VHH binders against q9y6x5. Designs and how they scored, part 299

Target 1, 379 residues: q9y6x5
Amino acid sequence: LPPKLLLVSFDGFRADYLKNYEFPHLQNFIKEGVLVEHVKNVFITKTFPNHYSIVTGLYEESHGIVANSMYDAVTKKHFSDSNDKDPFWWNEAVPIWVTNQLQENRSSAAAMWPGTDVPIHDTISSYFMNYNSSVSFEERLNNITMWLNNSNPPVTFATLYWEEPDASGHKYGPEDKENMSRVLKKIDDLIGDLVQRLKMLGLWENLNVIITSDHGMTQCSQDRLINLDSCIDHSYYTLIDLSPVAAILPKINRTEVYNKLKNCSPHMNVYLKEDIPNRFYYQHNDRIQPIILVADEGWTIVLNESSQKLGDHGYDNSLPSMHPFLAAHGPAFHKGYKHSTINIVDIYPMMCHILGLKPHPNNGTFGHTKCLLVDQWCI
Below, E stands for the ipSAE of ESMFold2; O stands for the ipSAE of OpenDDE; V2 stands for 0.75 times the mean of E and O plus 0.25 times the DockQ between their complexes.

## First folded at step 13 (VHH)

Design V9 (framework vhh_8dlx_2)
Fold by ESMFold2-Fast, scan of step 13:
Structure V9 (fold): chain B 379 residues (1-379), chain A 125 residues (1-125)
Amino acid sequence: as target 1 above (379 residues)
Amino acid sequence: EVQLVESGGGVVQPGRSLRLSCAASGFTFDDYAMHWVRQAPGKGLEWIGNIYESGSKFYNPSLKSLVTISRDDSTNTLYLQMNSLRAEDTAIYYCARGSTVWLRSGEYQTKFDYWGKGTLVTVSS
């Protein structure tokens, strides 16, 4: 029987939430599986970019989803949460569900993982749900488990996405212990429901399950705002993305726009595209705009307005507050093993190995995940 | 039935302070974010600020130094304290119940589902 894998994402689940809150269901999952305490995500530390990096093993400059809001100057196309269905944006990489369907006679199933409701290289997940935030976790789980049990060719790769704790992290901020405790307890209960459903359906012992996230969350404040309107008039540029990484498309000479921005705030860095730090791996793509502004942790860039974001992400990927975790359970994984850190791009080649797929060229290093796997020797 | 009833408006002299109240009924008040919005003669709607069920407060930056929003969940009442009133503060003041929808992009949208009838504040002398 071919190996099966379910990849679950809880959006915005900061790694150190595991240390500061109690997760009885997740801890039972980890006790019989593996935990990676920190996953170093890709820059920028945003939802669409990092979800696509998980399933492609590529930096954002390589897979082409470089922000949650993008603009292509040649085609004049715009990308956003409400306009993400054009294959043009997703076609610079091959995600694992496409590889799963094309290399093997196997099916893929998806409950709302970013990109799964878009045909990519003329291939869409065999079973999928169009994105709709109003659909419950239970309904997403019911569809995924139905497809895992009742498909021919068999579903061997399935994805499940949930918007929390990201939405609440933005609303309350990660330091609001009362509200975050309530939200995180509900997430833990959903993990309990997931495990119970898989056990009830006879899937648990033979299914590999990865629970992870795309990024963390840091505390923001109305006292930490950068008003871009104080720096530069709107007539000089088109704003492609705002905060905490602003993407600026100049309407006049690039150097003139840069000079108006470069000394505007001590709490943001201003980069010409070619000067973006190499460690970000965020330079070699036409969708990366000519000028990028990077706010310091906890600072929000605004246009002469207040921000209701008490929490945010998108900041420097070296910040521990931006890191998610990874937990996994199943026949491919050791039991009771704890690992310190992997890169988010390492998840893709690990998943390809588990499924017996040949990975497309990628930025991950399989060696970084060897200690998690029963069929590998940890050096 | 959800009801929002503003009170405390009237004619007030420049430089004075005024507190508006909004009495809420027909729903669990402490579960909702509440907003103040105003409309000056011949102008559009101007958002003043809001207070979440958590107590977090957000203000229009042009008004932040002049207003304070508060709530009393024991009496289901929302307040707007205004200081140093100016002629340009003459407007109809609305209490509104709203929800902030957080998108996967990290962007947010405020949707108002119930409004009061408004209370007129006239700053004159």
Scores: ipSAE 0.659, ipTM 0.849, lowest interface PAE 1.3, mean pLDDT 93

Design V90 (framework vhh_8dlx_2)
Fold by ESMFold2-Fast, scan of step 13:
Structure V90 (fold): chain B 379 residues (1-379), chain A 125 residues (1-125)
Amino acid sequence: as target 1 above (379 residues)
Amino acid sequence: EVQLVESGGGVVQPGRSLRLSCAASGFTFDDYYMHWVRQAPGKGLEWIGNIYESGSKFYNPSLKSLVTISRDDSTNTLYLQMNSLRAEDTAIYYCARGETVWLRSGEYQTKFDYWGKGTLVTVSS
């Protein structure tokens, strides 16, 4: 039977939550598997960009999902959370489920991972659920396990996405121990349910399972707001994305807009596109706007309004608060191994190796993950 | 089933303070976000602020120094304390029940599902 992999994402699961809260089910999973304590995600540290980086192994400038809100000046198309189904946005890369279906005679299954309900290069996941936040984790798990056991050609790559703890992280902030403890305990219980379901169905011993996330979360405050309306009038620009990375499309001379913004707040950096730091790998794509504003950690950019975000992400990817973790269990993985750090783009070539797929050119380095794998040596 | 009833409005002199109340019935009050919204004569709706079920409070920045929102879950009552009232604060004040829906993007949408009939505050003379 071909190798099988289930990739699970808990949106916004900050790596440091593992140190500050109890996770008995996740700790049992890790005890018999591997843990990567920090995953350095790509900039910007947002949901759609990082979920697509996990499954393509590419920086955002290369895969084209450069933000959660995007605008294409040529086609006049707009991308958002509620307008994400146009293949135009996703076609600059080939995600692993497409490679799995086209390169091998195998099926893919998806419970709501971003992009899996969109035909990409004319290929949609063999089995999928249209995104609907109201669908329970239990229903998503039931569909995934049914498809893993009852498919022809066999499902060898499956994905499962869950919105927490991101939604609660935004609502309460990561420092609200009472509310975050409750949310994280529920997630740990869901991990317990996942493991028990896989054991009950006879899948556990032969399935590779990765549990990871796209980003972390940092504490925000009503005392840390940057009012963009105090910097520049709305008539000078079109706002493509707001916070904590603002994407500015000038309606007048770019230099004039830049000069109005560059000294407005000590708590944000203002970049002309060509001056964006090389370490971000966030420059070489037409969807990246001519001026980018980057707020300091914990600061929120607003338009003369309140923000209800007590937690947020999107900040500099060098910040530990923006980092998720990765845990894995299965026949491909060592037992009881702990690793410090990998890059989020390294997950893709590792998954291709496990599944026996030839990876598309990517920004990951297989050597960074080889110590996790039983069929590799690490020195 | 769901009812929101505002009270405490009336005519007040400039510079004075006023507290509005909203009595809620027909639902589990302590599970919901509650909002205050006002409408001045000839103008659109202006959001004043809200209070989460957790007690976290958010205000319109233009009004933050002038208002305080609070709730008493034991009596199913929402309050708006207003200080240093000005002629431009003359408006109908609405209590509203809403939820903040968090999207995958980390953006949020506020959806109001029930409104009170409003209470008039006139700041004059």
Scores: ipSAE 0.640, ipTM 0.839, lowest interface PAE 1.2, mean pLDDT 93

Design V91 (framework vhh_8dlx_2; at its last look DockQ between E and O 0.90; V2 from the best seeds 0.69)
Fold by OpenDDE, look of step 14:
Structure V91 (fold): chain B 379 residues (1-379), chain A 125 residues (1-125)
Amino acid sequence: as target 1 above (379 residues)
Amino acid sequence: EVQLVESGGGVVQPGRSLRLSCAASGFTFDDYTMHWVRQAPGKGLEWIGNIYESGSKFYNPSLKSLVTISRDDSTNTLYLQMNSLRAEDTAIYYCARGETVWLRSGEYQTKFDYWGKGTLVTVSS
């Protein structure tokens, strides 16, 4: 039988939640599989970019999903959570479900993973759900497992996405132990449901399952705000993305806009596009605006508006608070093995290996995940 | 049936303080985010602020220094304390039940599902 892989994402699951909260079901999953304690994600540390990096192995500048909100100056198109269905935004890369589905006697399935309800390179997953936040995890899980079990050609790659604990992290802040304990318990219970469902269907022993996330969450405060209106007039620029990484499109001379912003706050770095640090791999794409503002950890960029967030993400990808985890179980993975860290782009070549797919050119390093796999040498 | 009933409005002189109350019934009050909104004569609705079920408070920046929102879950009551009232604060003040919808983008939307009938506040010398 061809190998099968289910990729699951719990949005905004900060890595150190595993140390600070109880996860009986997830710990059992890890005990019988592998754990990567910290996954260094891509800059910016946002949902759409990082989810696409997972399935392409590419930095944001390469796959073209450079933010949750984007603007293309040539086509005058906008990208946002409510406007993500245009293949124009996704076609700069080939995600793994497309590669998989184009193989003989294979198909892909998806439950609301970013980009899966869009035809990319004129290919859409054989089975997918249109994104709808009101659809329960149970319904998503039921569809995914049904497709994994009963499809012809067989579903060999599937994705499952859930919006928590990200939404709650924003609302409560990651340091709210009382509310986050409740939220994270629900997440653990969902993992329990996932495992139970797979066992009931006889999929558990033969299915490779990866449970991961796209980013973490840092504590914000109403006392840590950077008001751009105090530094520059709205008429001088268009705001494409706001916080914690603002994308600025100047309406006047770029240098003038830069000079007005460069000293706006000691808790914000201002970069011309060409001066963005190389370590971010966030420069070589036309969708990156001429000026970006990067707030320090825990600081929020605002206009003359209030922010109702107590937690946020999107900050420097070197910050531990921005890092997710990765756990995996199945015939491809060792049992009871823990690894300290990998890069999020490393997941793609690993998944390709597991599925026997030839990877597209990518930024991942297969060597970083060898110790997780039973068929590889690890010193 | 969900009900929200504002009270405490009236005529006040500039510089004075006023506290409005909103009595909630017909739902589990402590599970919901509550809001204050006002409408001045001839103007649109203006959001004043809210208080989460967790107790976290957020305000319109233009009004932050002038208002304080609080809630008493034991009595199902929402409060709006207003200080240093001005003529421009003349409006009908509404309490509303709302939900914060968090998007994948990290943005959020506030949805109001129930409103009170409002209470009139007139600031006049």
Scores: ipSAE 0.683, ipTM 0.866, lowest interface PAE 0.8, mean pLDDT 95
Fold by ESMFold2, look of step 14:
Structure V91 (fold): chain B 379 residues (1-379), chain A 125 residues (1-125)
Amino acid sequence: as target 1 above (379 residues)
Amino acid sequence: EVQLVESGGGVVQPGRSLRLSCAASGFTFDDYTMHWVRQAPGKGLEWIGNIYESGSKFYNPSLKSLVTISRDDSTNTLYLQMNSLRAEDTAIYYCARGETVWLRSGEYQTKFDYWGKGTLVTVSS
């Protein structure tokens, strides 16, 4: 009888793909539920930070996952895709699956959402898959639905992560209509399979389902490269992250490094940490390096070698190309309602409300999502 | 059965141009990224560049001004055009099929799964 929620992410699903490509299955999902046309994500617009913001309701400076590549000077620890399991990185916040499964008669399940295979505050998701990109969507879905149907205590919160269309967006770029049409059709078929599987198992009527993403994708080009080696000797700094937001740890006087970089390209903004715009909420964490470089949309920061990326993300979170969407269906949600925008941090307090959980302190505003919910008065 | 067969090698004078071909069979050529790699005498492998199935091309920056990669999907053929050849371009030139794996972080890795036997280019006066 407790409410149940399945949170699904298709990585790198740009909001305007919904207008530019055909999604018969997703459109049927939306028609019977709700759509938020644009979700304003957090800076930097990268995978690990934004997935953690969804499940904590916090800005990156507050939850501590500030990039896909990080360095902590005190502990000398490094974080990367292949080195993401140390709870040290994740313990600055409490994600919703931890809060959920600590309730009486509740458990959580996870199919590869970032962080769900890490014991955060000594607590790992009750049922989970270790991250492995070779595991099919069907196998992830089968595990999730098996856990939703067959677990004691019952699974009341579940997550499912899929790597597309992010991977193909990087390879082809969002402007490659032919290749992205093929990729996005496959994604829509997976959404159809998801809905059909839930119906066949008797879960569809009483399960709340959110389908969303962490960020969008912008077109890149070999004509839009910023070569740092042309501006500064690599020996003067340690590079923590490269593109499109470079994280620079000076080895010499910080002002000297800043001065060498500030005129490197008109297509790049160079910030001392204290000068990072307040609207980024990206300043108050020791993992944020003393200098960051923020490339203009569609520009790629490189050292000497070319980039094979034709699409990228991580840019300024005010850019519409960086924004995902959110769709939802289930007993908690209205039918056929469209909403223009929310902040990605607003998803967490909404999910807590649906599940009857007390949210931890966070940056989200429940009022922004009230119109999506049947138990709330809108207007 | 996957086959990659390079041709067009031989002895060429410095300053001349040369066009290498790679005939592909045993797979759907227009679904794959194709690569050129070379190995000079006494040296390791050096990646030259690739071309996506979509036609997008990427080059080793040190060779970018010297080479052009193209493909003809109707004949299942990969090409390498080399200009202004020098003695240091003497090498065995290999055609390779590769797969790019994209990580959650946005980083990528390329793995080569099939190689040709190579064609020798000797730049000598």
Scores: ipSAE 0.567, ipTM 0.819, lowest interface PAE 1.9, mean pLDDT 93
Fold by ESMFold2-Fast, scan of step 13:
Structure V91 (fold): chain B 379 residues (1-379), chain A 125 residues (1-125)
Amino acid sequence: as target 1 above (379 residues)
Amino acid sequence: EVQLVESGGGVVQPGRSLRLSCAASGFTFDDYTMHWVRQAPGKGLEWIGNIYESGSKFYNPSLKSLVTISRDDSTNTLYLQMNSLRAEDTAIYYCARGETVWLRSGEYQTKFDYWGKGTLVTVSS
């Protein structure tokens, strides 16, 4: 009987929410499982990059999903939330569902995890849902549990993605206690529904479940805007991505564009590609533009306009506000164990170990997660 | 039947103030984001601002010093207070219902579903 794993993401679930709000269902899950209090994500701290890092164990410069908006100068292709289906963007890495299907006679199932509705290296999840934000959590859960229970060859790896609390974090900001309390309470209830469904179907005792997220959220303000139009005229560059990390493609001399930008605002850092800090691991990919601007936490870059973002992410990955958590339960995991921090790239080799897969070369360190696992010696 | 009915328009002299009202019916008003949009003669639509169901307010930066948006959920009424009116403020003013939709990318888009018929404001000396 092969081991099974369900990987669940609640987009934008800041680790600090666990300390400031009540999560009875999630706390019950953790009591009989493990909790990693902070997961240090990859830069930039955005949805598509970090979701792909979780399932590949690679930094963004290595897996090629370097932003939520990308441009490739060689092919003239554009990537966005509305234009993410071209395999070209995803083919620089091998995600775990592809490895799962290729190394053994196994199936994968996917409810809307980024990349799972795209054939990658000519391989798509055996069972999947095309991305549609209007599909309820219940419908996603119904499909995943059906596939986990009834598939032949067996589904051994399954993913489930939910857009909250990210959407509400953007709308209200993480400091809106009243509205965020309501949103987070609903998420806790969905976790309760997930556990109850798995128990009812007889899956709970033999299934490994990971609940995690791609990034956190920080408070933004209409008083903290950087107007890029006050720095440089539109005729000098093409804008590939705007905020809080702006990707600048110069139309004139790169040094001239850099000089116009470098001292424009005290609340952003301006980098030539080769000067991007090594600690970001955000340099060695053609999709990273010649100049990037990195706004300070809570600052929004705009083009002579207001911003309705009361919360945002994408900022420096050293910021605790950008960190998600990881909770897990199942036969592979200890019960009642708390761990302080891991890197988001460490999740992939841990998942490969649980599933008995040989990981592709990756940036994770298996030793960082071994204390979570019953079949490992912690030191 | 969703209805949005603007009122309070008319001819007003430069430098004066004017308050427009929008009476909403046929839906749960306090659950929706509401907008003001205007159209000057021979020009396109210009977004003035919105107010979330939470009370958070956002304005066109070019108009922020001149207008204030408010709502009274007990009477299902949206307001636009305009101060120091100029000839260039002459336009048809529309009340609109629209939700700000947040994409996975963290970008947002406004989806308008209902509009009033508009009220004409003429600023003339």
Scores: ipSAE 0.740, ipTM 0.886, lowest interface PAE 1.1, mean pLDDT 93
ESMFold2 (binder alone), look of step 14: mean pLDDT 80; pTM 0.785

Design V92 (framework vhh_8dlx_2)
Fold by ESMFold2-Fast, scan of step 13:
Structure V92 (fold): chain B 379 residues (1-379), chain A 125 residues (1-125)
Amino acid sequence: as target 1 above (379 residues)
Amino acid sequence: EVQLVESGGGVVQPGRSLRLSCAASGFTFDDYAMHWVRQAPGKGLEWIGYIYESGSKFYNPSLKSLVTISRDDSTNTLYLQMNSLRAEDTAIYYCARGETVWLRSGEYQTKFDYWGKGTLVTVSS
């Protein structure tokens, strides 16, 4: 029987939540599996970009999902959370479910992972759910487990996405211990439900399960706002994305717009596209706008208004607050092993190895994850 | 039946303080975020601020130093404290029940489902 993998994402699960809160179900999962304490995500540290990096092994400039809000000047197309179904945006890379379906007679299944309800290179996940935030975790889990047991050709790669703790992280901020404790306890209970369902269905011993996330969360405040309207008039530019990374499309000379912005606030960096730091790997794509503003951790860019965000993400990917974790269990993984750090792009070649797939060219390094795997040499 | 009833408006002299109240009925008040919104004569609606069910408060930055929002869940009452009133604060003040929905992008949308009829505040000397 071919190896099987279930990839689970809890959106916005900051790595250090594991140190500050109790997770009895996740701790039991890790005890008989592996834990990577920090995953260094890609810049911008946002949902759509990082979810696509996990399944392609590519930096955002290479896979083309460079933000949660994007604009293409040639085609006049816009990308957003409510307008994400055009294959145009996703076609610059080949995600793992497409590779899984095309290299062998294998199926993929998806419960709401970003991109799985879109045909990419004319290939959509064999089984999928259209994105709908109102669908319960239980219903998503029921569909995934049904497809894992009742598919021909067999489902060998499955994904499961859940919006928390990101929504509550934004609403309450990560420093609200009372509210975050309640939210994180509910997530741990969902992990318990997941493990129980897999055991009851006879899947647990032969299924590889990865639990991870796309980014962390940092505390924001109404006392840490950057009012862009105090810097520059709206007539000079079109705003493509706002906070904490603003994407600016000039309506006048680029240098004039840059000069109006460059010294406006001590709490943001202003970059011409060619001056964006190389370490971000955020430069070589037409969807990256001519001027990018990067707010300092915990600062919010606004347009003469307040922000209801008590928590946010999208900041510099070197910040530990932006890092998620990765936990895994199954026949491919060691038991009781802890690893310090991997890059989020390293997950893709590891998953290809587990599934026996030939990876597309990618920015990950298999050597970074080999110590997690039982069939690899770890020295 | 959901009802929101504002009170405490009237004529007030410049530089003085005023506290508005909003009495809520017909729903579980402590499960909902509550907003204050105003409309000056001949102008559009201006959002003042809101308070989550958890007690976290959010203000229009232009008004933050001039107003305080609070709630008393035991009496189902929302409050707006206004200080150093000026002629430009003359407006009809509304309380509203709103739900903030957080999207995967980290952006949010506020949907208002119930509004009071408003209370008039006139600042004149």
Scores: ipSAE 0.506, ipTM 0.804, lowest interface PAE 1.4, mean pLDDT 92

Design V93 (framework vhh_8dlx_2)
Fold by ESMFold2-Fast, scan of step 13:
Structure V93 (fold): chain B 379 residues (1-379), chain A 125 residues (1-125)
Amino acid sequence: as target 1 above (379 residues)
Amino acid sequence: EVQLVESGGGVVQPGRSLRLSCAASGFTFDDYAMHWVRQAPGKGLEWIGDIYESGSKFYNPSLKSLVTISRDDSTNTLYLQMNSLRAEDTAIYYCARGETVWLRSGEYQTKFDYWGKGTLVTVSS
């Protein structure tokens, strides 16, 4: 029987939530599996970019999903979460479900993972659900487990995406311990439901399960706003993305726009594209705009001094508040092992190894994850 | 049956204050965000602000210094306190139930599902 892998994402699950809240179901999962305490994600620390990095092993400049809002000047196309189904945006990389289907004639299944309802290089996930936020976790889980148990060719790679705790993190902010406690308890209960369902269906002992996230969350405030309209008139530029990383397309001379922005706020850095720090790996793609503004942690860029965001992400990927975790259980993984840190791009080559797939060239390092795996020597 | 009933409108002199109330019934009031929206004669709808079930408050930036929103979950009542009223504040004031929907991109949008019939505020010379 070929190895099987279920990859689960809880959007916006900040790593240090594990230390500040009780997760009895997740802790039982970890006890017989592995925990990576911090996953260093890619910059920008946003949902679409990091979800695509997990399944491609590539930095954003390489896979082409460089933000949650993008503009391509050549084709005049716009990307957003309400306009994300054009294959053009996704075709700069080959995600693992495409590789899984093409190398061994295996099937893939997907419940809402970004990109899985889009044909990429003319290949769509064998089984998938069109994105709809109103579909319950239970319905997503029912479909995934049905496909894992009743498919030909067999489903060997499956994905499951859930929007929480990201939505509540934005709404309440991560420092609202009362509301976040309630939200996180509900997520832990969903993890309990997942494990129970897999056990009842006879899948648990032979299925590799990874539970991870794309980014963390930091506290924002109405007292920490950067009003871009006080820096520059809107007639000088087109705004492609706003906060906390603003993507600016100049309508006049680029140097003039840069000069109006560069000293406007002590709480944001202004970069010409070629001056973006090399450590971000966020420069070599036409979808990255000529000027990028990067707000300091907890600061929100606004146009009219209004924001309902009490929590946000997208900030510098060196910030621990931006880091998710990774937990895993199954025949490929050690039991009771804790690891400190991996890079989010390292997940892809590890998953390829578990599934017996040849990875496409990628930015991950298999050596960083080998200590998690029973068939590897890390010493 | 969900009902929202505004009260407290009337004629008021410029520079004075006024407090509007909205009585809610037919749902669990403390589970919902509540909004105030107004419409001046011959104009479109203008969002004033909202208060989450958590108590967090958000205001239209142009009105933030002039208004305060509050709620009493024990009586299922939403309030709008208005100060320094001007002739341009003459409008029908609506109470609305809504939720801020957070998209996976981190962007948000407000969805309104129930509205009151409104209460008229006239700021006379």
Scores: ipSAE 0.604, ipTM 0.799, lowest interface PAE 1.5, mean pLDDT 93

